# Miniprotein binders against b1l550, part 275

Target 1, 279 residues: b1l550
Amino acid sequence: MRLPEELLERARDIHSEAPSHRIKLDRVGSFGLKVPVEFKGFLLLAEADVWVSLPEGRRGVDLSRQVEAIYELSNPPKDPFSLCREAAISLLEKLNYADSSGVSIRFDAPLQDGESLKYYGVEISSIASDEIINKIRVEILGMTACPCTAELIRAYKSSEIAATHTQRSLGILEVSTKAEHPDPDKLASIIERAMSSPLRTYTKRPDEGGLVIRSLSNARLAEDVVREMIHLFLEEFGHLPEDTHILAAVRSMESVHMHDIYAERSFSLDEIRKEISSH
Key: E = the ipSAE of ESMFold2; O = the ipSAE of OpenDDE; V2 = 0.75 times the mean of E and O plus 0.25 times the DockQ between their complexes.

## First folded at step 21 (miniprotein)

Design gc3 (at its last look DockQ between E and O 0.95; V2 from the best seeds 0.81)
Fold by OpenDDE base, look of step 21:
Structure gc3 (fold): chain B 279 residues (1-279), chain A 99 residues (1-99)
Amino acid sequence: as target 1 above (279 residues)
Amino acid sequence: SEEELERLADEFRELAERLGYDEIEVTREGDRFTIEAERNGVRIRIEVEVNGKEIRITVTIEKDGRRIRFMYVITDPEKLEYYLEEIERIIKMFLEERR
């Protein structure tokens, strides 16, 4: 049952009233929305969060208008990166009492793996104020082989392809920039190339053997993976603004330990260039 | 190239024209140009800088005393049209009356 619209004329606008306590809020919005997006020819259902700031003199945010803003832009379904940027700007324009807005969109990105699909995790955000900042986080699983154990076994028995323990490792690239969101497939590729080998959704036995041999022949510490990720990132995305901030990280689910090995580096493009040039 | 910069300037001028801007000022300084226009209290400034194959686009929109700035760094010319369309959509949002 829809209430008569005439009631709107009689009802106080609660949201526009002065609050009992004049305090600004940083983020007020709707979290856990589902929005359709188009990505590489796939129609995906993404999770989205939308928010704005609330000035001290306003009791509440027009939450319905926030939801309307993102769904207007989501029909027809479009690229999630464009959606994110446009929605953040739209929120700030439509909710003119806000000095800042933000949108976050999360989905699993399909990645072709022969006749099957694998995936990587994507979380993008756009924060709007006087400037727009775009953030992307990509997470993808790969495989690492331990060079330390390989060296121990080589010293003990055989000088050829040394056996070693292998494990799943999660690689993470997070980029915050004033430019557009970096290409997620390129980020995922950087992570995979930085590891001992990629994972495969489906392998025939010969392919599986080859994958393991590749891993053993390219044994890497978690530290090596992070350094390689940074190196490859600079080659691909060195054109981004110098104030672009990056987090490169790996979580290795070590098969010989009950705990994970974690390595990370946070840096700006300007900072890391200076560091590398000094050597 | 000089020809490429001129082409880009024309494309952005045409974008402003499609959006209904009548008074479009184009200023060129070396490998950069700036487009400035105003319509119905919505002022736009588009700065384009070309460095080799890299195109840096900075868009500033001013409306009702508020300013918003966003940027693109394009290295693949094939993506230029995609971002031009996005810029056009964004400016259009400001030209629409607030309901």
Scores: ipSAE 0.825, ipTM 0.933, lowest interface PAE 0.6, mean pLDDT 92
Fold by ESMFold2, look of step 21:
Structure gc3 (fold): chain B 279 residues (1-279), chain A 99 residues (1-99)
Amino acid sequence: as target 1 above (279 residues)
Amino acid sequence: SEEELERLADEFRELAERLGYDEIEVTREGDRFTIEAERNGVRIRIEVEVNGKEIRITVTIEKDGRRIRFMYVITDPEKLEYYLEEIERIIKMFLEERR
């Protein structure tokens, strides 16, 4: 049943009223929306959150206008990064009582892996106010090989065994910047290159042997992986604004332990350059 | 490079013209130029700086006393058109009437 439109003249506009308790809210919005996006030729169903700030003198948010803003921009499906930035600005423009807006979009990014597929996790956000802050988080699994055990086995008398323990490790890069979102494939590549070896969906036995040999030749501590991620990030993205903030981290699911190892470093481009140049 | 900078400035002038701006001020200082225009209470300022392979674009939009600024640091020339189209769509949002 559609109600008569004439009722709009008589009904109170609840959202524009003052609340009984005049308290500003930082984030009011719609969370868990399903939004179609196009990423590198794939049509994906992403999860999105949209919000605005709500001033102390306004009782509610025009929620239908929030949802409408992102869906108008997502039909037809388009690049999730452009969608994220544009939707954040659109929300702020359309809901003029807000002093800030935000959008986040989450999806699994497909990657070609020989004749198969693999994937990595992506979450992006854009926060709009006087300026726009764009954030991207990329997570991808790789393989690490322990250099400590490898050295002990090498040094072992009469040992002819080239070996160490290997495990899956989750690499994380998170970037917050005033510039456009970095390319997620480049971030994923940085993480994989920092590892001892990438993971594959499958390998034939000769290729598997080569992968293991490569990982042994490229043994790395979790700390080494984080440092290498930072080095590679600076090579690729050193052009970003100096106040760009990065988190580089690894969670290693150590195959010989009952627990995981974690290493992390957060920094701005300005801070890390000063640190490196002081040595 | 000088010819390329002039071509780039013409692209931004044409962008503003497509959006209906008619008094477009372009100022150039070395490898940097600025586009300024106003239409229907929407002021835009687009600052572009070229440093070798990098193109830095800063867009400022003012409407109803509110100012929004955003930027791009383009290192891949093939991405320039993609970001120009995004800038055009964003400015158009502010030129459309609210109701």
Scores: ipSAE 0.755, ipTM 0.910, lowest interface PAE 1.1, mean pLDDT 89
ESMFold2 (binder alone), look of step 21: mean pLDDT 83; pTM 0.846
ESMFold2, look of step 22: ipSAE 0.728; ipTM 0.901
ESMFold2 (binder alone), look of step 22: mean pLDDT 83; pTM 0.847
OpenDDE base, look of step 22: ipSAE 0.810; ipTM 0.928

Design gc4 (at its last look DockQ between E and O 0.96; V2 from the best seeds 0.82)
Fold by OpenDDE base, look of step 21:
Order: structure tokens, then C-alpha cells, then sequence
Structure gc4 (fold): chain B 279 residues (1-279), chain A 99 residues (1-99)
């Protein structure tokens, strides 16, 4: 049953009324929307959150207008990064009582792995006010081999290739910048290259053996992985604004322990350059 | 190169023209140019700086006493067209009357 539109003329606009308590809200919006996006020739269903700030003198946000804003931009499906930036700006323009807006989009990005596909996790956001800040978080699994155990076994058995425990490790790069979102495939590549070896969706027996041997020959601590991620990031993305903020992290699901090993470094480009130049 | 900067200036001028801006001011300072234009109370400022293979684009839009600024740092020339189209779409959103 659709109510007659004529009722809108008789009904008070509840959202535009003054609230009982004049308090500004930072974020009011719709969370868990599903929006189609196009990424590298794939049509994906992404999860999206949209919000705006609410001034102290307004009771509520026009939530329908927020939903319309993102769906208008998502038809036809487009690049999720462009969608994120454009939607954040559109929200701020359409809901002109807001002083800030934000959009977050989450999806699994396909990555070619021979004749198969693997994937990495992507979460992007754009926050609009007087300036726009773009954020991207990339998460991808790799493999690490422990150098400490390898050294112990080498000392014990005098083997050329020492056995060691291997495990899955989650690498994380989070970047917040005034520039556009950094290339997610490049970020994923940095993480994979910083680990002992990448994971493969499919392995033939010879390939599996080779992958493990490669990992053993490139044994790394979680700390080594984070440092290598930072190094590779600076080489690829050193052109970003100096106030760009980065989180580099690794969670190693250690196969010999019931717990994970975690390492991280948070930094700005300006900060890390000063640190490196001091050595 | 100087030729690249001039080409970029022309592309952004054409973008403003397609958006219906009549009075477009272009200012050049070394490896940087600025485009300023106003239409129906929507003022745009586009600053472009070329440093080697890096192109930095800063867009400022002013409407109804509000300012929005966003930036691109382009190292891959193949992405330039995509970002130009995005900038055009964004400016167009402000030129549309609020319903």
C-alpha cells in the first residue's frame, strides 16, 4: 500500500525540525548497502556505507537522499574508487546542511594466478569536507617461513636446505592521503613480495614443492616482512604527499603456536624519510 | 616538457568550455598553470603542476560560500583521461540545480 503523496503536504517534516537536544552528530547514514562496481573487467557486488554529519539544529538526515546519491552513481557500474570519491562529494552537495560526508566500499578484488584466480581484500573510503581524504586498506594472504627454526635445524642436521615451519600470514597496507586512492594491485604486490612466498590457488605437485622450497630459501620474521613492505612502499609510492599516513602490518598465523604473531608500523611519509635519513 | 604543459592547459580549458564556462582565466608560472572560471555562482580553480613524469592536479570548487578541494597525483599517463572525466563529472554535479 502506497500512501497518497498528498499526505506529504499535511505532514510536518520531522527531519527539518529542531531536536529536543541541540547536539551535532558526526555520522548519520546507511550501512550495509550493496552496490555493483566494475573492477578490472569484473562485475562485483560491493558493500557500502554512506553518511553525513548532522548539525545541532536539525533533527534528522534525509536518508533516502543518501541512498539515491550512491545508486545514481553506481548505474551503470563503474570503478569503485571513482564511485567512492564521487559519492562522497555528491552527498555533501545534495545534503547541503552537512559540513562533512563519507563513503566506505568493501569488496574482494580478483587477482590473476596462472589460469586461476586468487583475491585480496579491499576497503576504500573517502571523507569530504573542505578537503577530501581518501583511504585504502588492502589485505592479502601470503606464506612465511621461520628463519630461527631453520637455523636451529641447519645446525643440527647440517643440511643445505633446512626444514622450518611455514604458515599463512596476512599482510596489511592502509594508506590515507589527500591524493587519489593508491593502486590496489600495486599494494597487494608489495605485500606478496615482502613475504617468503605468495599463495597459489592451484598447485601441481612440482609447483607446490617449488613454492615451499622458495619460501624456505627466503625465510622471514614478521618484523622482516613489515620492514620490507615499508621499503617497497617507499620505492613505489614515495611521490605521494608528505602528510600521507601509512599503516604497514603483518599477522602471522604461526603453525607451531595457538596464537598469532603481529607486527606493525604507523608513519607519515615525512616521518619515515626523516628516520631513514638519520642513519 | 613545455609542450606537455601546454597540452594539459588546453585540455583543461576545453573541459571548462564543455561545462559552459565562458570566462576562463589561465595563468602560467614555470611548470605550473592555474585555470580559474566562474559560472552561475560555481567557481572552479584547477592547479596543475608537472614534475618530470608526475602530474599533480588540485581542484577547488566554490559554491554558496562552501569550498571543496581534492587532488590527484598522476604518474601513469594512461590514467590521465580517466581522472579528467572524473573531474568533469564532479564539477557538473555542482552546476546542476539542487532539487
Amino acid sequence: as target 1 above (279 residues)
Amino acid sequence: SEEELERLADEFRELAERLGYDEIEVTREGDRFTIEAERNGVRIRIEVEVNGKEIRITVTIEKDGRRIRFMYVITDPEKLEMYLEEIERIIKMFLEERR
Scores: ipSAE 0.810, ipTM 0.928, lowest interface PAE 0.6, mean pLDDT 92
Fold by ESMFold2, look of step 21:
Order: structure tokens, then C-alpha cells, then sequence
Structure gc4 (fold): chain B 279 residues (1-279), chain A 99 residues (1-99)
């Protein structure tokens, strides 16, 4: 049932009133929306959050306008990065009482893995005010092989044994920048290349043997995986603005322990260039 | 190159023309150019700097006393058209009447 539009003339606009307590709010919005996106030819159902700031003199946010804005831009489904940036700006333009807006979009990004698929995690956001700040977080699993155990086994008198423990490790790159969102596939590639070996959906025995041999040949400490991620990131994305902020991290689910190992470094491009040049 | 820069400046001028801007000011100095225009109270400034394979685009939109600024740092020329289309869509948002 639809109520007559004439009632709008008689009803108070509660949202535009002043509140009894004049307190500015930082984020007011709709969280957990399902939004269709198109990523590399795949149609995905992503999860999105939308919000705006609310000035001390305004009682409420027009929530239907917020939701309408992102859904209008997502029909037909399009690139999630363009959607994120455009929706953040659209919210700020359409809700002109707000001094900032934000959008976040989360999805699993498919990758070809031989004749099958694997995936990695992507979360992006855009926060608009006088300027727009774009953030992307990529998480992908890889394999690490312990170099300490490998060296001890190599030094063992029989020396014919090539072995160490291997484990799944979660690599993380998070980038916050004034430029457009970095390509998530390139971030995922940086993480995988920093690991001892990538993970596969499945392998046949000869390929499985090769994967394990590769991981032994590229045994790395979690600390050195993070350092390698930073090195590779600078090669690929050193062109981004100097105040771009990065977090690089690895959580290694060590197969021989009941606990995980974690290593991380956060930095701006300006900071890390100065640090590397001083050595 | 000079030919590449002129073609790029023409693309942005045409972008503004498609959006209905009439008096488009294009200023060029070396490897940089700026496009400025105003229509229906919506002022745009698009600054483009070409540095080898890198194209930096900064867009500033002003409407009703509010200013919004965003940028792109493009190293893959295949993505240029996609970002030009995005910029056009964003500016169009500010030119359309709210209902």
C-alpha cells in the first residue's frame, strides 16, 4: 500500500529539525547493504556500508536517500572501485548538510588458478570531504617454509634430507591514498611473490612436488616476507603520492606450533624512502 | 610528446563541452595543462601533468561554497578512458538538479 503524497504537506519533516542536544555525529548511515558489482567479468554480490556526518543542528539523516544513491549507481552492476569513489562523492553532493561521507565495499575477488578458481579478500573505502581518501585492504593466503629448520636439516650429517615445516600464511597489504585505489590483483601478486610459494586449489602429484620444492628453495622468515612485500610494493606503487600510507603484515599459522607468528610494518612513502636511503 | 599532450587536452576540453560548458579556459605550460570552466554555479578545475608514462589528474569541483578535490595517478594508459568517463559522471552529478 502506498500512502497519498498529499500527507507530506501536513507531516513534520523530523529529520530537518534541530535536536534537543546539539551534538555533531561523525558517521550516520546504513551498514551491511548487498550491492551487485562487476569485477573482471564476474558478477559478484558485495557487502557495502554508506554513511555521512551529521551537523549539530540537524536531527537526522535522510537514510532512504543514502541507500538510493548507491543502488542507483550500482544498476547496472559496475566496477566496485568506481562505484565506491562515485558513491562517496554522490552522498556528499546529495546530502548537502554533511561535511563528510564514506562508503566501504567488501568482496572476495576471484582468480584463475589453472582450470579452477581461487580467491582473495578485498575491502575498499572512499571517504569524501574537501578531498577524497581511498583505502584498499587485500588479504591472500600463501605458503611459507621455515628457513631455520631447513638449515638445521641441511647441516645434519646425512645432508641428503631436504625438509622443513611449511604452513599457510595470511599476507596483508593495506593502502590509504589520495589517488585512485591500487589494482587489487597487483597487491595480491606482491603478497604471493613475497611468500615461499603460492597456494593452489588442487595439484596433481608432479605439480605438488614442484610446489613443495619451490617453497623449500624460497624459505623465508615472516619478518623477511614483510620486508619483501615492502620492497615489491615500492617497485610497483612508488609513484603514488608521498603521503600515501601502507600497512604490510603477515600472520603465519605455524604448523609446528599452537600459536601464530605475526609481523607488520606501517609507513608512508615519504618515511620509507628516507629510511632506505639512510642505509 | 607535443602531439600526445594536445590530444589529451582536447579530450578534456571535449569532456567539458559534453557537459555543457561553453567558455572553457585551457592553460598549458610544458608538460602540464589546466582546464577551467563554470556553468550553472558549478566551477571545475582539471589539472593534468604528464611525466613520461605517468599521468596525474587533479579535479576540483566547487558548488554552493563547497569544494571537493580528487586525483588519479595513471601509469596504465589502457585505464585512461575509464577514468575520464568516471570524471565526467562525477561532474555531471553536480550539474544535475536535486529532486
Amino acid sequence: as target 1 above (279 residues)
Amino acid sequence: SEEELERLADEFRELAERLGYDEIEVTREGDRFTIEAERNGVRIRIEVEVNGKEIRITVTIEKDGRRIRFMYVITDPEKLEMYLEEIERIIKMFLEERR
Scores: ipSAE 0.768, ipTM 0.913, lowest interface PAE 1.1, mean pLDDT 89
ESMFold2 (binder alone), look of step 21: mean pLDDT 83; pTM 0.847
ESMFold2, look of step 22: ipSAE 0.758; ipTM 0.910
ESMFold2 (binder alone), look of step 22: mean pLDDT 83; pTM 0.843
OpenDDE base, look of step 22: ipSAE 0.795; ipTM 0.923

Design gc5 (at its last look DockQ between E and O 0.87; V2 from the best seeds 0.80)
Fold by OpenDDE base, look of step 21:
Structure gc5 (fold): chain B 279 residues (1-279), chain A 99 residues (1-99)
Amino acid sequence: as target 1 above (279 residues)
Amino acid sequence: SEEELERLADEFRELAERLGYDEIEVTREGDRFTIEAERNGVRIRIEVEVNGKEIKITVTIEKDGRRIRFMYVITDPEKLEKYLEEIERIIKMFLEERR
């Protein structure tokens, strides 16, 4: 049942009223929306969160306008990065009482692996105020081989290829910048190249053997992986603004332990350049 | 290159013209140019800097006493058209919404 529109003329606008307590809120919005996006020729259903700030003098946010803003921009489906940036800006324009807005979009990105597909996790966000800050988080699984165990076994059996334990490791790159969102495929590639080997969706027996041998020949600590990620990131994305902030991390699901090994470094481009130049 | 900078300036001028801006001021300073225009209380400032293969675009939009600034840093020329279209859409949003 739809209420008669004429009732709107008699009803108080509750959202525009002064609150009982004049307190500003940082984020008010709708979380867990589903929006279609186009990514590398795939139509994906992404999760989206949308929010704005609420001034102290306003009781509530026009939540319907927030939802309309993102869905208007989502039809027809477009790339999620443009959608994120445009939606954040649109929210500020449509909800003129807000001094800030934000959009977050999450999806699994397809990655070609021969004739099959792999994937990596993506979370993108845009926060708009007087300036726009774009954030991207990429997560992809790879494989690591332990160099410490390899050295112990080498010392014991004197084998040409030392056996060692291997495990899945989750690599993470998070970038916050005033520039546009960095290319997620490039970020995923950096993570994979920083590990002992990539994972494969489609693996025949010979390929599996080769993948493991490659990993054994390129054994890396979690710490090595993070350092390599940073190095490769600087080579590819050193052109970003100096105030760009990066988190590089790895979570190794160690196969010989019940717990994971975790390593991270948070830095700005300015900070890390100074650090490297000091050596 | 000088030719590239001039081409970019023309592309951004044309963008402003398509958006219905009549008074477009273009200022050039070395490897940078700035486009400024105003229409119906929506003021735009587009700053473009070329450094080798890198193109830095900074867009500022002012409307009703509010300012928003956003930036692109392009190293792949193939992405330029995409971001030009995005910038055009964003500016258009401010022009269409009558306050």
Scores: ipSAE 0.784, ipTM 0.916, lowest interface PAE 0.6, mean pLDDT 92
Fold by ESMFold2, look of step 21:
Structure gc5 (fold): chain B 279 residues (1-279), chain A 99 residues (1-99)
Amino acid sequence: as target 1 above (279 residues)
Amino acid sequence: SEEELERLADEFRELAERLGYDEIEVTREGDRFTIEAERNGVRIRIEVEVNGKEIKITVTIEKDGRRIRFMYVITDPEKLEKYLEEIERIIKMFLEERR
């Protein structure tokens, strides 16, 4: 139903009033928006959250301006990273009473896998105030092979056959930086290269056997997967600002256990460089 | 290189000119340059430093006492044009009428 526009002249503007309790709010926004984005030639429907801070003297947020900011920028659909950074700044400019704004965008990123496709998870955010902090989290599944069991089997009756349990493992890289969001494909590549083997969408049986043998030759502890992720990250992204913060983690769904194995390390670039140089 | 810095400075000067800035100050300090301009109460400062592999761009926009600062550290020169276009769009937001 559409009400007469003349009522706008006579109705109270509730959101611009002072609240009865003057308490500042940190995040007031619209969550679960569906926003079109363009990623590597794919048109995707991403999930987005947008918010601003609300000062103690203002009762409500201008909701239509908040939603308009991200939808205006998403037409035509564009790169989700540019959209995220631009929307956060647009929110802060359009809602001049706010001292901070934020945008998050989530989607599954397609990744070439031979003649087929696979995917990995991406969540990005941009938080704007007097500076912008950009965060990206990449999650991708890979395969790990246990070196402990492999060594035990090798030692059993001097076996020449390499064998161990293999399992899917979820690798995680999360980066918070003042610079633009890192390339998600490079982060996904770092995670996969740290694992014993990537996962494939499909393979023929002889190729599948080769994949398994290759993974056994590259058996790694979860701890060493995380260490390798850090080493590879520093090679690729050592140029980022020194106060860039990283979380590197792996969660291994161990095929021989009822529980998962987890390893993680959080660090800033300047902290990890000092740690490594002390050896 | 000197030629690379000069080309970048020209690109950023042209960016500011496209946005309607016409008193554009460009200063050079070795491997870096700074562009400063003001139009309609919107002051911009763009600091660019080039290290063969890396281009570091820091943008500061000030309007009505609000200041925002953001940066790029570009190692892939193919992305430079994309980020210049993004910077231009962001500055344009501050030049547009609010409300």
Scores: ipSAE 0.757, ipTM 0.909, lowest interface PAE 1.1, mean pLDDT 89
ESMFold2 (binder alone), look of step 21: mean pLDDT 83; pTM 0.837

Design gc6 (at its last look DockQ between E and O 0.86; V2 from the best seeds 0.80)
Fold by ESMFold2, look of step 21:
Structure gc6 (fold): chain B 279 residues (1-279), chain A 99 residues (1-99)
Amino acid sequence: as target 1 above (279 residues)
Amino acid sequence: SEEELERLADEFRELAERLGYDEIEVTREGDRFTIEAERNGVRIRIEVEVNGKEIRITVTIEKDGRRIRFMYIITDPEKLEKYLEEIERIIKMFLEERR
């Protein structure tokens, strides 16, 4: 049953009233929206959050306008990065009482892995006010091999035998910038190249042996992986604005320990350049 | 190069014309150019700098006393058209009457 539209003219617009307590709110929105996106020819189901700020003099947000803004832009499905940036700006324009808006979009990105696919995690956001801040977080698993145990085994048996424990490690790159979102595949590649070896969806025995041998030849501390991520990031993305902020991190699920280890460094581009050039 | 700058300036001029801007000011300073126009209370400023294969685009839109600024740093020239289309869609949002 549909209510008569004439009621809209007689009913109070509750949202536009002043509230009883004049307190500004930072984020008011709709969270957990399901949105179709197109990424590299794949149609993916992504999860999105949308929000705006609410000034102290306005009682509520027009929530239907928020949902409308992102869904209008998502049909037909398109590139999630364009959708994220455009939706954030659309929210700010449509809800003119807000001084800021935000959109986040989360999905699993497919990546070619031989004749199969593997996936890595992507979360992007765009925060709009008098400027736009674009953020991307990429998470991908790789393999690390411990150099400490490798050295102990070498000392025990002579240098003829190389062996150590290996484990899955989660690499993380997070970038906040005024420029458009960096390419997630390039970020994922940086993380994988910093590890001892990549992980595969599946392997046959000769390929599995090769991955293990590669990992032993590239044994690295979690700290060294983070440093390598930073080095590779600067080679690929050194052109971004100087105030671009990066987080590089590794969480290693150590195969011989009851606990994970974690290494992290955050920095801006101008900060890290000064640090490197001072040595 | 000079030819790349003129081609790019023509593309942005045409973008503004497609959006209905009539009086488009183009100012050049070396490897940079700026496009400024106003229509129906929506003022745009598009600043473009070319440095080798790198193209930096800064877009400023002003409407009703609010200003919003966003940027692209394009290192893959094959993606230029995609971002020009995105810029056009964004400016169009401000030219349309709010629903």
Scores: ipSAE 0.746, ipTM 0.908, lowest interface PAE 1.2, mean pLDDT 89
Fold by OpenDDE base, look of step 21:
Structure gc6 (fold): chain B 279 residues (1-279), chain A 99 residues (1-99)
Amino acid sequence: as target 1 above (279 residues)
Amino acid sequence: SEEELERLADEFRELAERLGYDEIEVTREGDRFTIEAERNGVRIRIEVEVNGKEIRITVTIEKDGRRIRFMYIITDPEKLEKYLEEIERIIKMFLEERR
């Protein structure tokens, strides 16, 4: 049943009323929206969150207008990074009582692996106020081999290639910048190159054996992986603004323990450059 | 290069013209240029700096006493067209919304 539009003229605009308590809210919006996006020739269904700030003098946010704003920009489906930036700006413009807005979009990004596909996780966001800040989080699984166990086995048995335990490890790069979102494929590549070996969706027996041998020959601690991620990041993205903030992290699902090993470093580009130059 | 900077200045001027800006001021300072224009209370400022292969674009939009600033740093020339189109769409949103 659709209510007659005439009733809208008689109804109080509850959202525009003064609240009982005059308190500003930082974020009010719709979470868990599904929006289509186009990424590298794939049409994907992404999850999206949209929000704005609410001033102390306004009771509520026009939530329907928020939803309309992102869906108008999502038809036809477009690049998720452009969608994120444009939607954040559109929200701020359409909801003129807000002093800030934000959009977050999450999806699995396809990555070519020979004749098959693998994937990595992406979460992008844009926060708009007087300035726009763009954030991207990339998560991709790789493989690590433990150098400590390898050394123990080498000491015990003379072998050209020391056996060691291998495990699946999750690498994480999170970047917040005033520039546009960094290239997610480049970020994923940095993470994979920082590990002992990448994972493969499809392996034949010889390929699987070779992958493991490669990992054993490139044994790395979780700490080594994080340091290598930072090094490779600086080489590829050193052109970003100095106030760009980075989180580099690894969660290693250790195969010999019930728990995971975790390592991280949070830094700005300015901070890490000073640190490296001091050595 | 000088030729690249001039080409970029022309592209951004044309962008402003397509958006219906009549009075476009272009200021050049070394490896930088600034485009300023105003239409129907929507003021735009586009600053472009070329440093080797890097192009830095800073866009400022002012409307109804509000300012929004955003930036692109382009290292791959193939992305320039994509971001020009995005900038055009963003400015258009401000021009179309009647307050």
Scores: ipSAE 0.806, ipTM 0.925, lowest interface PAE 0.6, mean pLDDT 92
ESMFold2 (binder alone), look of step 21: mean pLDDT 83; pTM 0.837

